# Miniprotein binders against Uncharacterized 14.6 kDa protein in sodA1 3'region, part 22

Target 1, 131 residues: Uncharacterized 14.6 kDa protein in sodA1 3'region, of Leptolyngbya boryana (Plectonema boryanum) (p51586)
Amino acid sequence: MQTLAQMDILVVDDDPDTRDLLRFMLEDEGAIVTVAPNAKEALSLLERELPKLLVSDVAMPEMDGFELIGRVRELPKGETLPAIALTAYAREEDRQAALRSGFNDYLTKPVDPLELIRLVQQYCLAFPPDA
Key: E = the ipSAE of ESMFold2; O = the ipSAE of OpenDDE; V2 = 0.75 times the mean of E and O plus 0.25 times the DockQ between their complexes.

## First folded at step 15 (miniprotein)

Design U3 (from N8 with I59F; at its last look DockQ between E and O 0.97; V2 from the best seeds 0.86)
Fold by ESMFold2, look of step 15:
Structure U3 (fold): chain B 131 residues (1-131), chain A 81 residues (1-81)
Amino acid sequence: as target 1 above (131 residues)
Amino acid sequence: SEVTIRIEFTGDDPEQLRQAVEWILRIAEYLGLEVKVTVKGDEVKITIEGLSPRQAKAFRAWVRIIARYLGLKVEVKITED
């Protein structure tokens, strides 16, 4: 069953393989996925229209995911946008850093697509799509 | 139509090879795909049949991610069934 039908998701990651994999897995569940290869392009998209969920890499060149989420939280209606961080390390300090920066949750790299789907489903059920 | 992906990981750490297999198997199972695994010394061969072209592209991406993360040499071949 397509559990993410009509859910707009933005995926931000500078690795093209990660973008390809995550796009496929989320689209296979029915999501409408937009990808961005860096935080600058992601922010441009977010300033025009917010998705229902943001998935963002943290370790990106120039503008990292921590700066990106800080900017997002200052946007109109951005303060409540569900956001999941993708981080290279599974340490508790890495988790706390992601949450302190404004993300709602995190996943460690390499991102297990099944864990991502499960987590996205939890946020989509808590924040149903605009009726 | 359906395609077959053939993956060969090579590495000198058996635990890294085992981890790569585990990660491949999890996604294949989720997608309802059957997997054949052959282990020979420092290499593992994985064959997955019955993929759509979209699934094959996603698997190639996952395989490349795994190989980079674990430091494994990888070869991937996709053929039409």
Scores: ipSAE 0.780, ipTM 0.893, lowest interface PAE 0.5, mean pLDDT 88
Fold by OpenDDE base, look of step 15:
Structure U3 (fold): chain B 131 residues (1-131), chain A 81 residues (1-81)
Amino acid sequence: as target 1 above (131 residues)
Amino acid sequence: SEVTIRIEFTGDDPEQLRQAVEWILRIAEYLGLEVKVTVKGDEVKITIEGLSPRQAKAFRAWVRIIARYLGLKVEVKITED
């Protein structure tokens, strides 16, 4: 439907299947998607250029999503970058943990790609791409 | 060119098999793809035709994700139409 046309999105997840799935689904909606297999590579990309939206797994080896978002919030203009966490837990306490760490929202795994698209659409409307 | 993806889920919990089918149907319907489903005992076979190679790759990824989550055995075959 191309509802996310020209929207830059960075997806961070250590699972290659998740990366492949989400990249395809978001690109199918017109988004410009970059993927990273871990937080360190994601951070390197973010330090070079900020996307319009960050989607990151929380439970990753070496550096988890909580630490990643913390680092992102310290970057120039990173303090306002919309960020969605992907978590294995649906408990309210886990949601609060994600929010406290710096994420704006969260989705539980397995990630429903349609739900993600809907959520991303909301952020696109709230923060439209620059002209 | 177009390809066909054939998915086979196996499990002893009919609810898990039902959920797997539901997850596959959701994405297929969203993409406007026709799905054929056959249920036989502890096995569910799903066939989707007319996919682009990119779509097939995404579906394979999705199938594997769902299988791992639900604890199902799965086989996926992608063939050219």
Scores: ipSAE 0.859, ipTM 0.939, lowest interface PAE 0.5, mean pLDDT 93
ESMFold2 (binder alone), look of step 15: mean pLDDT 84; pTM 0.821

Design U4 (from N8 with V63I; at its last look DockQ between E and O 0.95; V2 from the best seeds 0.86)
Fold by OpenDDE base, look of step 15:
Structure U4 (fold): chain B 131 residues (1-131), chain A 81 residues (1-81)
Amino acid sequence: as target 1 above (131 residues)
Amino acid sequence: SEVTIRIEFTGDDPEQLRQAVEWILRIAEYLGLEVKVTVKGDEVKITIEGLSPRQAKAIRAWIRIIARYLGLKVEVKITED
């Protein structure tokens, strides 16, 4: 289907398999997907243009997802950018940490791509792409 | 053109093998692909036919992710139909 048509999504993850998988799955639903292998490159992209949704791994070397989202929230209009965290930990305390750091939602690894799609669909409905 | 992907999981924990199959089935079914599964001892063979090259690439990525997560040995072969 094309449930995410015209939705710009940035996926940040240091694992190339995760990037390949999520890019394909989201694009298959019509999304316009950009991927970044680390937080530094992600931030550079975000500083140039904000997507409709940010999906980011939290446990990344050099700069983790928690720091990334913090930086994003300081960008113009970045304070309202929907953001989903991907983490290896499923504990409630980890979920709360992600939310406190600035993420709006949370998914555990290995990321169920179908679950991600459903979650992204919810955000698409809540914040539809510009015409 | 279409391709076929053949997966071979190996492990001594039948629960891990079951989980691997489940994860693969979920994505394949979502994409409307038929899956053939054969279980023999500590080995599970999965065959998916009629894939686009892009689908095969994505599924291969998923296979690797699942294998790492579950600690399974995996072999993947992709052939053109």
Scores: ipSAE 0.851, ipTM 0.934, lowest interface PAE 0.5, mean pLDDT 92
Fold by ESMFold2, look of step 15:
Structure U4 (fold): chain B 131 residues (1-131), chain A 81 residues (1-81)
Amino acid sequence: as target 1 above (131 residues)
Amino acid sequence: SEVTIRIEFTGDDPEQLRQAVEWILRIAEYLGLEVKVTVKGDEVKITIEGLSPRQAKAIRAWIRIIARYLGLKVEVKITED
């Protein structure tokens, strides 16, 4: 039973192992996954077409995830795009920083792919795919 | 059903070795794969059989992430069944 069928997800992380793992796990649940190795490539993809969900690393070289989400929130229809931050820090201050930057939620690294799937499933219930 | 992955973690901290095993067991269980674990001193050996090539690639990626996060030395060998 695939719980993420037709869920179009963009995963942004500069670690190729993280991209490989998360892509496989989400696709195994039926999602359509696009990956990007950095924020600039991610932003180019997002400017062309928004996914149904964004999952983004925060600590990326050059343009970090906080700047990325800020730019996304300025895009047409980007203001309501569900977005999950991947962060090394689990303190309440770090959670609040992610939310203030424009993310809807966060997960701490190393990202347990099963916890990501559960969180993504939560957003699928709230934002069903377009027909 | 197509490949076997064999993993060896080495590290000085038994709690980190235990955490690595737990994380691998969780993903293997989710994928319906049986896992054999042997713990001897500062080494942990893990064998998972019956993986597709795609599953093996994903599990290898997770193994590498775990090893980097926990500061463990790791060797991974993938062989055809």
Scores: ipSAE 0.805, ipTM 0.903, lowest interface PAE 0.5, mean pLDDT 88
ESMFold2 (binder alone), look of step 15: mean pLDDT 83; pTM 0.793

Design U5 (from N8 with E22R R26L K45T; at its last look DockQ between E and O 0.95; V2 from the best seeds 0.84)
Fold by ESMFold2, look of step 15:
Structure U5 (fold): chain B 131 residues (1-131), chain A 81 residues (1-81)
Amino acid sequence: as target 1 above (131 residues)
Amino acid sequence: SEVTIRIEFTGDDPEQLRQAVRWILLIAEYLGLEVKVTVKGDEVTITIEGLSPRQAKAIRAWVRIIARYLGLKVEVKITED
């Protein structure tokens, strides 16, 4: 079950249970997972080295995920980084707002870990590194 | 180094208790784990045996997320086999 073998993934969420769960699920599939508890720490990591995929909560204190993704899209090579939003917003209007902010896709909270794995696989395997 | 996790959800809404069970069954089936469910009134007990410590930690995290989302009381106990 190493479907994500050697894929570098950054997970950003201020809830420690969510960080623990998502790290385990993705690592169980072989990914190399870095976690960040807030957008500021995430941005610091992203400015040093981009992962294969960003998974970020939207509702975070201080700097939220909308601002985070906006900053990411301005980074060198950040304009094409696949990014998945974790959102409480179930309405279609709210989901469209997440996509307009620069995320490629979204999952509604509470995040079903199996739905996360499926979506992560889709983006990691569909967007291979440059040959 | 296998462990057993025992999860006890308490709540007065049977639909929320059923949803909690469904979410636990989903992750357990993904991990290939056997699950025992017992229902007594407003309490549901879920026992999963044969876990690694890492699996137990992850399931406890998911359980806590579920309980907060559904507004259920929960107790979790992990014991060594």
Scores: ipSAE 0.759, ipTM 0.892, lowest interface PAE 0.6, mean pLDDT 88
Fold by OpenDDE base, look of step 15:
Structure U5 (fold): chain B 131 residues (1-131), chain A 81 residues (1-81)
Amino acid sequence: as target 1 above (131 residues)
Amino acid sequence: SEVTIRIEFTGDDPEQLRQAVRWILLIAEYLGLEVKVTVKGDEVTITIEGLSPRQAKAIRAWVRIIARYLGLKVEVKITED
């Protein structure tokens, strides 16, 4: 299907398997996917151009996803960038922490790729790509 | 060209093996792929044919993720059809 056609998505995760899987699944739905192996590189990309959606791991070395989203929210137009957190923790307090830090939504690892696609589709409908 | 992926999970917990199969079936079904499953003791073998190289790569990634999550040993072989 092409439900995410032309949607620009940045995926940030230090696990190469996760990057490969999510890139494929999202691209299979027509999205334009960029991946970053760490928050530093992600931030560099974000400073140059904002995607339609940010999907980021939370537990990353050097700079975690909480700090990353904080930096993103300080960027021009970064205040409203939709962002989904990926985390190994399924506890409600962890979910709340992600939301408080600046993420709009939250998924637990291992990420069900179908679940992610459905969630991304919701954001695509809410914030459709530019014509 | 098309390829075949052969996934071999090994573990002493039947529940973990069942979960692994479930997760693999999930992605295979989503991609419209048919799966062959064989069980021999503590080993489960999953074979998927007619894959694109890109599909095989993605499934391999998913397999490794699931193996780590469930604490299973896994071997993956991808061969050209």
Scores: ipSAE 0.845, ipTM 0.934, lowest interface PAE 0.5, mean pLDDT 92
ESMFold2 (binder alone), look of step 15: mean pLDDT 86; pTM 0.849

Design U6 (from N8 with E22R R26M K45T; at its last look DockQ between E and O 0.94; V2 from the best seeds 0.85)
Fold by OpenDDE base, look of step 15:
Structure U6 (fold): chain B 131 residues (1-131), chain A 81 residues (1-81)
Amino acid sequence: as target 1 above (131 residues)
Amino acid sequence: SEVTIRIEFTGDDPEQLRQAVRWILMIAEYLGLEVKVTVKGDEVTITIEGLSPRQAKAIRAWVRIIARYLGLKVEVKITED
């Protein structure tokens, strides 16, 4: 299917398998996917151009996803960039922490790629790509 | 060209093996792929044919993720058809 056609998505995760899987699944739906192996590289990309959606792991070495989203929210137009957190923790307090830090939504690992696609589709409908 | 992926899970817990199969079937079905499953003791073998190289790569990634999550040993072989 092509439900995410032309949607620009940045996926940030230090696990190469996660990057490969999510990139494929999202691209299979027509999205334009960029991946970053760490928050530092992600931030560099974000400073140059904002995607339509950010999907980021939370537990990353050096700079975690909480700090990353904080930096993103300080960027021009970064205040409203939709962002989904990926985390190993399924506790409600962890979900709330992600939301408080600046993420709009939250998924637990191992990430069900179909669940992610459905969630991304919701954001695509809410914030459709530019024509 | 098309390839075949052969996934071999090994573990002591039958429930873990069942979960692994479930997770693999989920993605295969989503991609419209047919799956063959064989069970021999503590070993489960999943074979998927007619994949694109890109599909095989993605499934391999998913397999490794699931194996780590469930604490299973896994071997993956991808061969050209």
Scores: ipSAE 0.856, ipTM 0.938, lowest interface PAE 0.5, mean pLDDT 92
Fold by ESMFold2, look of step 15:
Parts: structure tokens; sequence; C-alpha cells
Structure U6 (fold): chain B 131 residues (1-131), chain A 81 residues (1-81)
């Protein structure tokens, strides 16, 4: 069955193919997905209403994902928002950098959509939507 | 209605071509789709039938990501069934 039904997820990535793919895969599991092509638009959305989960690319032009998550952690209720980083680098040092910046977890690019779905399910099922 | 996607990867490294196939097969299996794969020298053709337009768009996006990552040339054609 759809395991992400009614879960609000924000996906931030400057690559339109990544936005299209991830939106489809998450919506196929029942999620309500919003996409943003850059950190500035993502912040505008986040300042209006927080999703249940943030998925954000790190390597974005102008404002990168590390700056984005830092700003998110300063928002009301943003301190505890589950957030997954998408990064080009797989080393343990890169994992630690993402966690120190404020992300809860990370995935390496190219993002395997099935790995993303499994990780998202883990965070969303641990904190199901308000009913 | 349903559509067919035809994907042609071209590259000079057989392992890159095999990796592209593995990634396509993985998403197709998740979506419950059957896949036909044909190998000809430095070219691999992947055909998936019975897709919704939304599924075809998502697979095309994944295909383009794969091709850029692996440095493969790719052509994608989507046709009505």
Amino acid sequence: as target 1 above (131 residues)
Amino acid sequence: SEVTIRIEFTGDDPEQLRQAVRWILMIAEYLGLEVKVTVKGDEVTITIEGLSPRQAKAIRAWVRIIARYLGLKVEVKITED
C-alpha cells in the first residue's frame, strides 16, 4: 500500500530531472510533494509552512544546502524538522559534514529513487502526519 | 492511455552500459513493469511498454540522470500504444 499518504514533503534541487523523478516516486507512495528549484524559493515556502520532511540537494548555486539547513534550523519549529541531504560525496567525512550542518541523514548522488523512498518512509513513519 | 518508452544508451565501456541497465531494471521492477533489453555492440536498447504518461516522464528523467552520470549518449522515444 501507499506508505506516505498525506505526508507533506519539500524537495529542493536545481536539476529539473531530479525534481521530476523524486516528485513522482514520492507521490506514487501517496505523499504530497512540493518542489523548489533553489534554496531561496525553498526558504520562502518553509517560512510560510513547514513540511513533515525536507529533502535538499547540497550543491546548489548561490545558496547551497548547508546554508539552507542552517536557516531552516533558525525558523520556528524548524529545529526538529527531519531533513535529508543529497550529496555528491560518499565518504564518512561527508556524512559527518551533513550532520554537523543540521541534516538528519544523507544520500549520495546520483540519488537512487528506491533508496530515497526507503529512507523517507523511515522518517515519515516514525513521525506520522497529524490525524 | 498507455505509452511505450524506448531508450538507447551508447558508450564504449560495457560496464557503464550494464550499470545503466541495472538502474533501469530496478525502477521498472518497483513500478511492476516488464522490460525488454537488446544489446548490440556499444549500444543497449531498453523498451518498456504499458506505462502511464507520468511513469514515462519519471523514467525519462531517471534515464537522463543516468546518462549524464555515466557519460553515456542516450536517445529516448515515447510513443502511444
Scores: ipSAE 0.777, ipTM 0.900, lowest interface PAE 0.5, mean pLDDT 88
ESMFold2 (binder alone), look of step 15: mean pLDDT 86; pTM 0.850

Design U7 (from N8 with L31F; at its last look DockQ between E and O 0.84; V2 from the best seeds 0.81)
Fold by ESMFold2, look of step 15:
Structure U7 (fold): chain B 131 residues (1-131), chain A 81 residues (1-81)
Amino acid sequence: as target 1 above (131 residues)
Amino acid sequence: SEVTIRIEFTGDDPEQLRQAVEWILRIAEYFGLEVKVTVKGDEVKITIEGLSPRQAKAIRAWVRIIARYLGLKVEVKITED
C-alpha cells in the first residue's frame, strides 16, 4: 500500500541529509517529491507549479522559512497550499510563530520519520491527488 | 538488489548513544527490518541487512542527522548483499 501515491510534495531544507531523508521516506510511500536547497529555488519551483503539500525548514540562511511562507501566500492559489514547518524549537512561542507566519502545522527537528509520514498522510487525505 | 548498512556511533555520553539507537530502531521498524546492535565501550555498532538501496539512503541520511544533532562521531558503510 502506497498511502501517498501520486501526491506532489515540495521539500525545502538547506541540509542535504534532511532533503534525502524526507525525499526517500515520502517516495517509499508513493509520493512524487521535489526538493529545493533554499527558499529562492523553492519559490522558483512554486511559481511554476504548486504541489499538493509544502514541507519547509524554518531556519535557513538568507531567506528563512517564515519569509518563504509569506511569499508563498502571495502566489496565485498559494493562500490555500497546505504547509508544514520544520523547526528546531518546540516551545509555545515557536509554535505560535510558525502558525502566525502562515504554516498550517509543524514538526520539531530532528524530524522523526514516523511523525513526518503520519502528518503528511493527514494532509494528503484531506487533499487527495485528483481533488 | 538488497544492501547492508553498518553504522558506528562513538560518544562519551551513554544517553546520547542510547537515543541514537532508539531513532535507528524506529526507522528500521517502519521498514520492517531486523537490527543488530553491539555496544563496546564508547562505541555502538548497528547492522541492518536486507535494505533496498532507497531505504539505505534514507537511513544513512537519518544517521548523519542524528550524529550532528547529538554531537556523536559516526561512520557509515553500505555494502551489496
Scores: ipSAE 0.736, ipTM 0.871, lowest interface PAE 0.6, mean pLDDT 87
Fold by OpenDDE base, look of step 15:
Structure U7 (fold): chain B 131 residues (1-131), chain A 81 residues (1-81)
Amino acid sequence: as target 1 above (131 residues)
Amino acid sequence: SEVTIRIEFTGDDPEQLRQAVEWILRIAEYFGLEVKVTVKGDEVKITIEGLSPRQAKAIRAWVRIIARYLGLKVEVKITED
């Protein structure tokens, strides 16, 4: 439907199937998607250029999503970058942990790609791409 | 060109198999495609036709994710129509 046309999105997940799935689904809606297999590479990309939205796995080896979002919030203009966490747990305490660490929202795994698209659409409406 | 994806889930928990089918139906419906489902014992076979190669690749990724999550064995085959 091209509802996310021209929206820059960075997806961070150590699972290649998740990266492939989410990239396709978001691109199918017109988004401009970049993927990173780990937090370190994601951070390098973010330091060079901020997307309109960050979607990141939380449970990643070496550097988890909590640490990643913390680093992002320290970057110039990173303090206001919308960010969605992908978590294995649906418990309220886990949701609160994601929010406290700096994420704006969260989705539980396995990530329903349709649910992600709907959530991303909400952020697109709230923070439309610059003209 | 279009391709067909054939998915085979295997597991001893009928509820897990049901959930797997549900997850696959959701994405297929999003693409506006019908799904053929056959259930036999501990095995579920799913066939989706009329997919683009890219769609098939995405569905395969989704299938693998679901299989791992539900603890199911899975085989996927993609063929040209």
Scores: ipSAE 0.853, ipTM 0.936, lowest interface PAE 0.5, mean pLDDT 93
ESMFold2 (binder alone), look of step 15: mean pLDDT 86; pTM 0.849

## First folded at step 16 (miniprotein)

Design H5 (at its last look DockQ between E and O 0.64; V2 from the best seeds 0.00; counts 0 for: other shape alone 6.534 > 2.5)
Fold by OpenDDE base, look of step 16:
Structure H5 (fold): chain B 131 residues (1-131), chain A 89 residues (1-89)
Amino acid sequence: as target 1 above (131 residues)
Amino acid sequence: SEVTIRIEFTGDDPEQLRQAVEWILRIAEYLGLEVKVTVKGDEVKITIEGLSPRQAKAIRAWVRIIARYLGLKVEVKIENGKVEIRVEE
């Protein structure tokens, strides 16, 4: 179970349980995971170094995930950074809103970590980490 | 050292309890862990043995997420040969 070996992933969520769970599950697959409790800290991290994949909650206080992804897309090389939204909304309209805001894909909460792993694996195959 | 996690869900809706069990089993099976489940009335007890401390922490996090989502009461105990940690949510 090392399907995500060397993949650098940033997880942004204000829920500590979500951060703990997703970090463990992704690391168990070999990923290199960084977590941020809010969009402000996430943005600070992203401005310093871009990961291979961004996974972000959308409904966060102060700065939501939609604003975060908008700012990320303005960063150098940020326009092509793969990004997955975690959302409470399951309607197609909400999915389209997430995509239009700048995310590449989305998952509904509560986040099934196995579904996230599968989705991340797809991005890993499409954009493999450097050897 | 290996630890044991004991989970107790309480709720009036059997379907919610079933869903909680299903969510826990899904992750436990993925991690290759054996799970014991006991159902009694409005209570479901889940025991998982042979966990690493990291696995136990992750499963506890998932349990809390699921409990909040489904509106269930939950109690979690993590046990080893030296320490018992009890958390009520």
Scores: ipSAE 0.842, ipTM 0.913, lowest interface PAE 0.5, mean pLDDT 91
Fold by ESMFold2, look of step 16:
Structure H5 (fold): chain B 131 residues (1-131), chain A 89 residues (1-89)
Amino acid sequence: as target 1 above (131 residues)
Amino acid sequence: SEVTIRIEFTGDDPEQLRQAVEWILRIAEYLGLEVKVTVKGDEVKITIEGLSPRQAKAIRAWVRIIARYLGLKVEVKIENGKVEIRVEE
C-alpha cells in the first residue's frame, strides 16, 4: 500500500544509516525522496526547487538544523514549507527550540521509521495545498 | 535476489535487549517479514529471511542505529540466500 505516492520529500541528516533507512521507508510508501548529507547541500537543493516536505536533523556539523531552517524560512515560498526536525531530546525545552527555530514538528532520535511515516502522512495527506 | 539478515545484539541490560528486539519486530511486521528470535543470557540473535536487497539495507541501517542508541554490541551479516554445499554424485 503506497500512501505517499509522488510526494517530494527532502531528508537531511549527516548519518548515512539514517539517510538509508528513511529514504527506503518513505520510498516504500511511494514518495520521491532526495537526501542530503549536510545543510550546505540541502540549501543548494532547496534554492533550486522546494520539496513538499523537509525532514532535517538538528545536530549537524558546521551548519546545524536550526540555522538551516532559518535560512529556508527566508527563501521564496519557504515560509510555508512543512518541516520536521529530528532531535536527540524530547523535553519541552527541546520541542520549543525546534518550533521557535521554524520547524513545524519534531521526532526524537532514534527516529522510528513507522512514527516518521505516520507524521509525514499527517502533513502530506491531511493538508492539501491551496490553489 | 532474496537475502537473509542475521543480527546479534549483546548487552548486560535485559531491558535494552528487549527494546532492540521490539524495534526490529515492529519494522519486520510492517514489511510483512517473519522473524526468528533466540535469547540466551546477554545475547539475542535475530534472523530474517526472504528480504529484498533494499529491505535488508534498510533493516541493517535501523539495527546499527538501534545499537548505537542503546549502547549494545551488534554483529550483522547479510547473505545471498542460503550457502548450499552440493554433494557431487
Scores: ipSAE 0.787, ipTM 0.853, lowest interface PAE 0.5, mean pLDDT 85
ESMFold2 (binder alone), look of step 16: mean pLDDT 77; pTM 0.732

Design N10 (from N8 with K40E E43T I66L; at its last look DockQ between E and O 0.95; V2 from the best seeds 0.86)
Fold by ESMFold2, look of step 16:
Structure N10 (fold): chain B 131 residues (1-131), chain A 81 residues (1-81)
Amino acid sequence: as target 1 above (131 residues)
Amino acid sequence: SEVTIRIEFTGDDPEQLRQAVEWILRIAEYLGLEVKVTVEGDTVKITIEGLSPRQAKAIRAWVRILARYLGLKVEVKITED
């Protein structure tokens, strides 16, 4: 059973190991995954076609994830794009910072791929198979 | 078509070594893979057989992430079955 079928997901992270891991785990659940190594490449992809879900690292060189999500929220239909932040810090202040920046949710690093799948599956409930 | 991954974590903190093993066991269980673990002093050796090349690449990626996060030295070997 592929629980993420119909889910186009963009994963943004400057760490190639994170991109490889998360792509495989999400694709193993049926998702169509695009990866970007930085925020500028991510914006280029988003301007062409919005995914159903954005997963983005916060701590990236040059343009960080807070700046990225701010730009995404200015795109057509970008205000409603579900977005999950990947953050190094789990304190309540860090959670609030991610949400104030425009992310809908967050996961702490190291990103447990099983926790990511479970969180992404919750957003997938908007696109269930016909019952 | 199948491969074997051999992982060696080395570190001074036994709790960090235990965490690495726990994380590897969880992803292996999710993927339906059997894991062999051997502990030798400050080194933990993990062997997983019967992987696809894509599974091995993903586990290698996770192993490298874990080593960096936990401050462990790591060696990874992937061989054809």
Scores: ipSAE 0.804, ipTM 0.906, lowest interface PAE 0.5, mean pLDDT 88
Fold by OpenDDE base, look of step 16:
Structure N10 (fold): chain B 131 residues (1-131), chain A 81 residues (1-81)
Amino acid sequence: as target 1 above (131 residues)
Amino acid sequence: SEVTIRIEFTGDDPEQLRQAVEWILRIAEYLGLEVKVTVEGDTVKITIEGLSPRQAKAIRAWVRILARYLGLKVEVKITED
């Protein structure tokens, strides 16, 4: 289906398989997906233009997702950019850490793309793409 | 052109193999694809036919992710139909 038609999503993950999988699954739902292999490139992209949603791994080398979201929140309009964290940990304290760092929600790895799609759909409804 | 993907998971923990199959089935079903599964000892063989090259690439990615997460050995072959 095309439940995410025209939704601009940036996916950040250092694993190429994750990027390939999530890109396909989200695009299959009609989303406009951009992927970045690290936080540095993601930040560069975000500084040029903000997507409707950021999906980012937290455990990345050099700059992790927590630092990335912190930088994003400092950008113009970045304060309100919906952001979902992808983490290896499912503990409540880890969830709280993600939220405190600036993420709006999070999913545990391995990321079930169907769960991600459903979560993204919620954000699409809450923040529909511009006409 | 359509392609066929053949997946082989190997491991000595049948529960891990079961989980791998379950995760593959969920995505395949979501994409409207039929899956054939056969179990031979510590090896599970999965065949999916009629895929687009893009679907096959995505499923291969998922397979590799699952193999790493579950600690399974995996072989994947994609062939044109």
Scores: ipSAE 0.865, ipTM 0.942, lowest interface PAE 0.4, mean pLDDT 93
ESMFold2 (binder alone), look of step 16: mean pLDDT 86; pTM 0.854

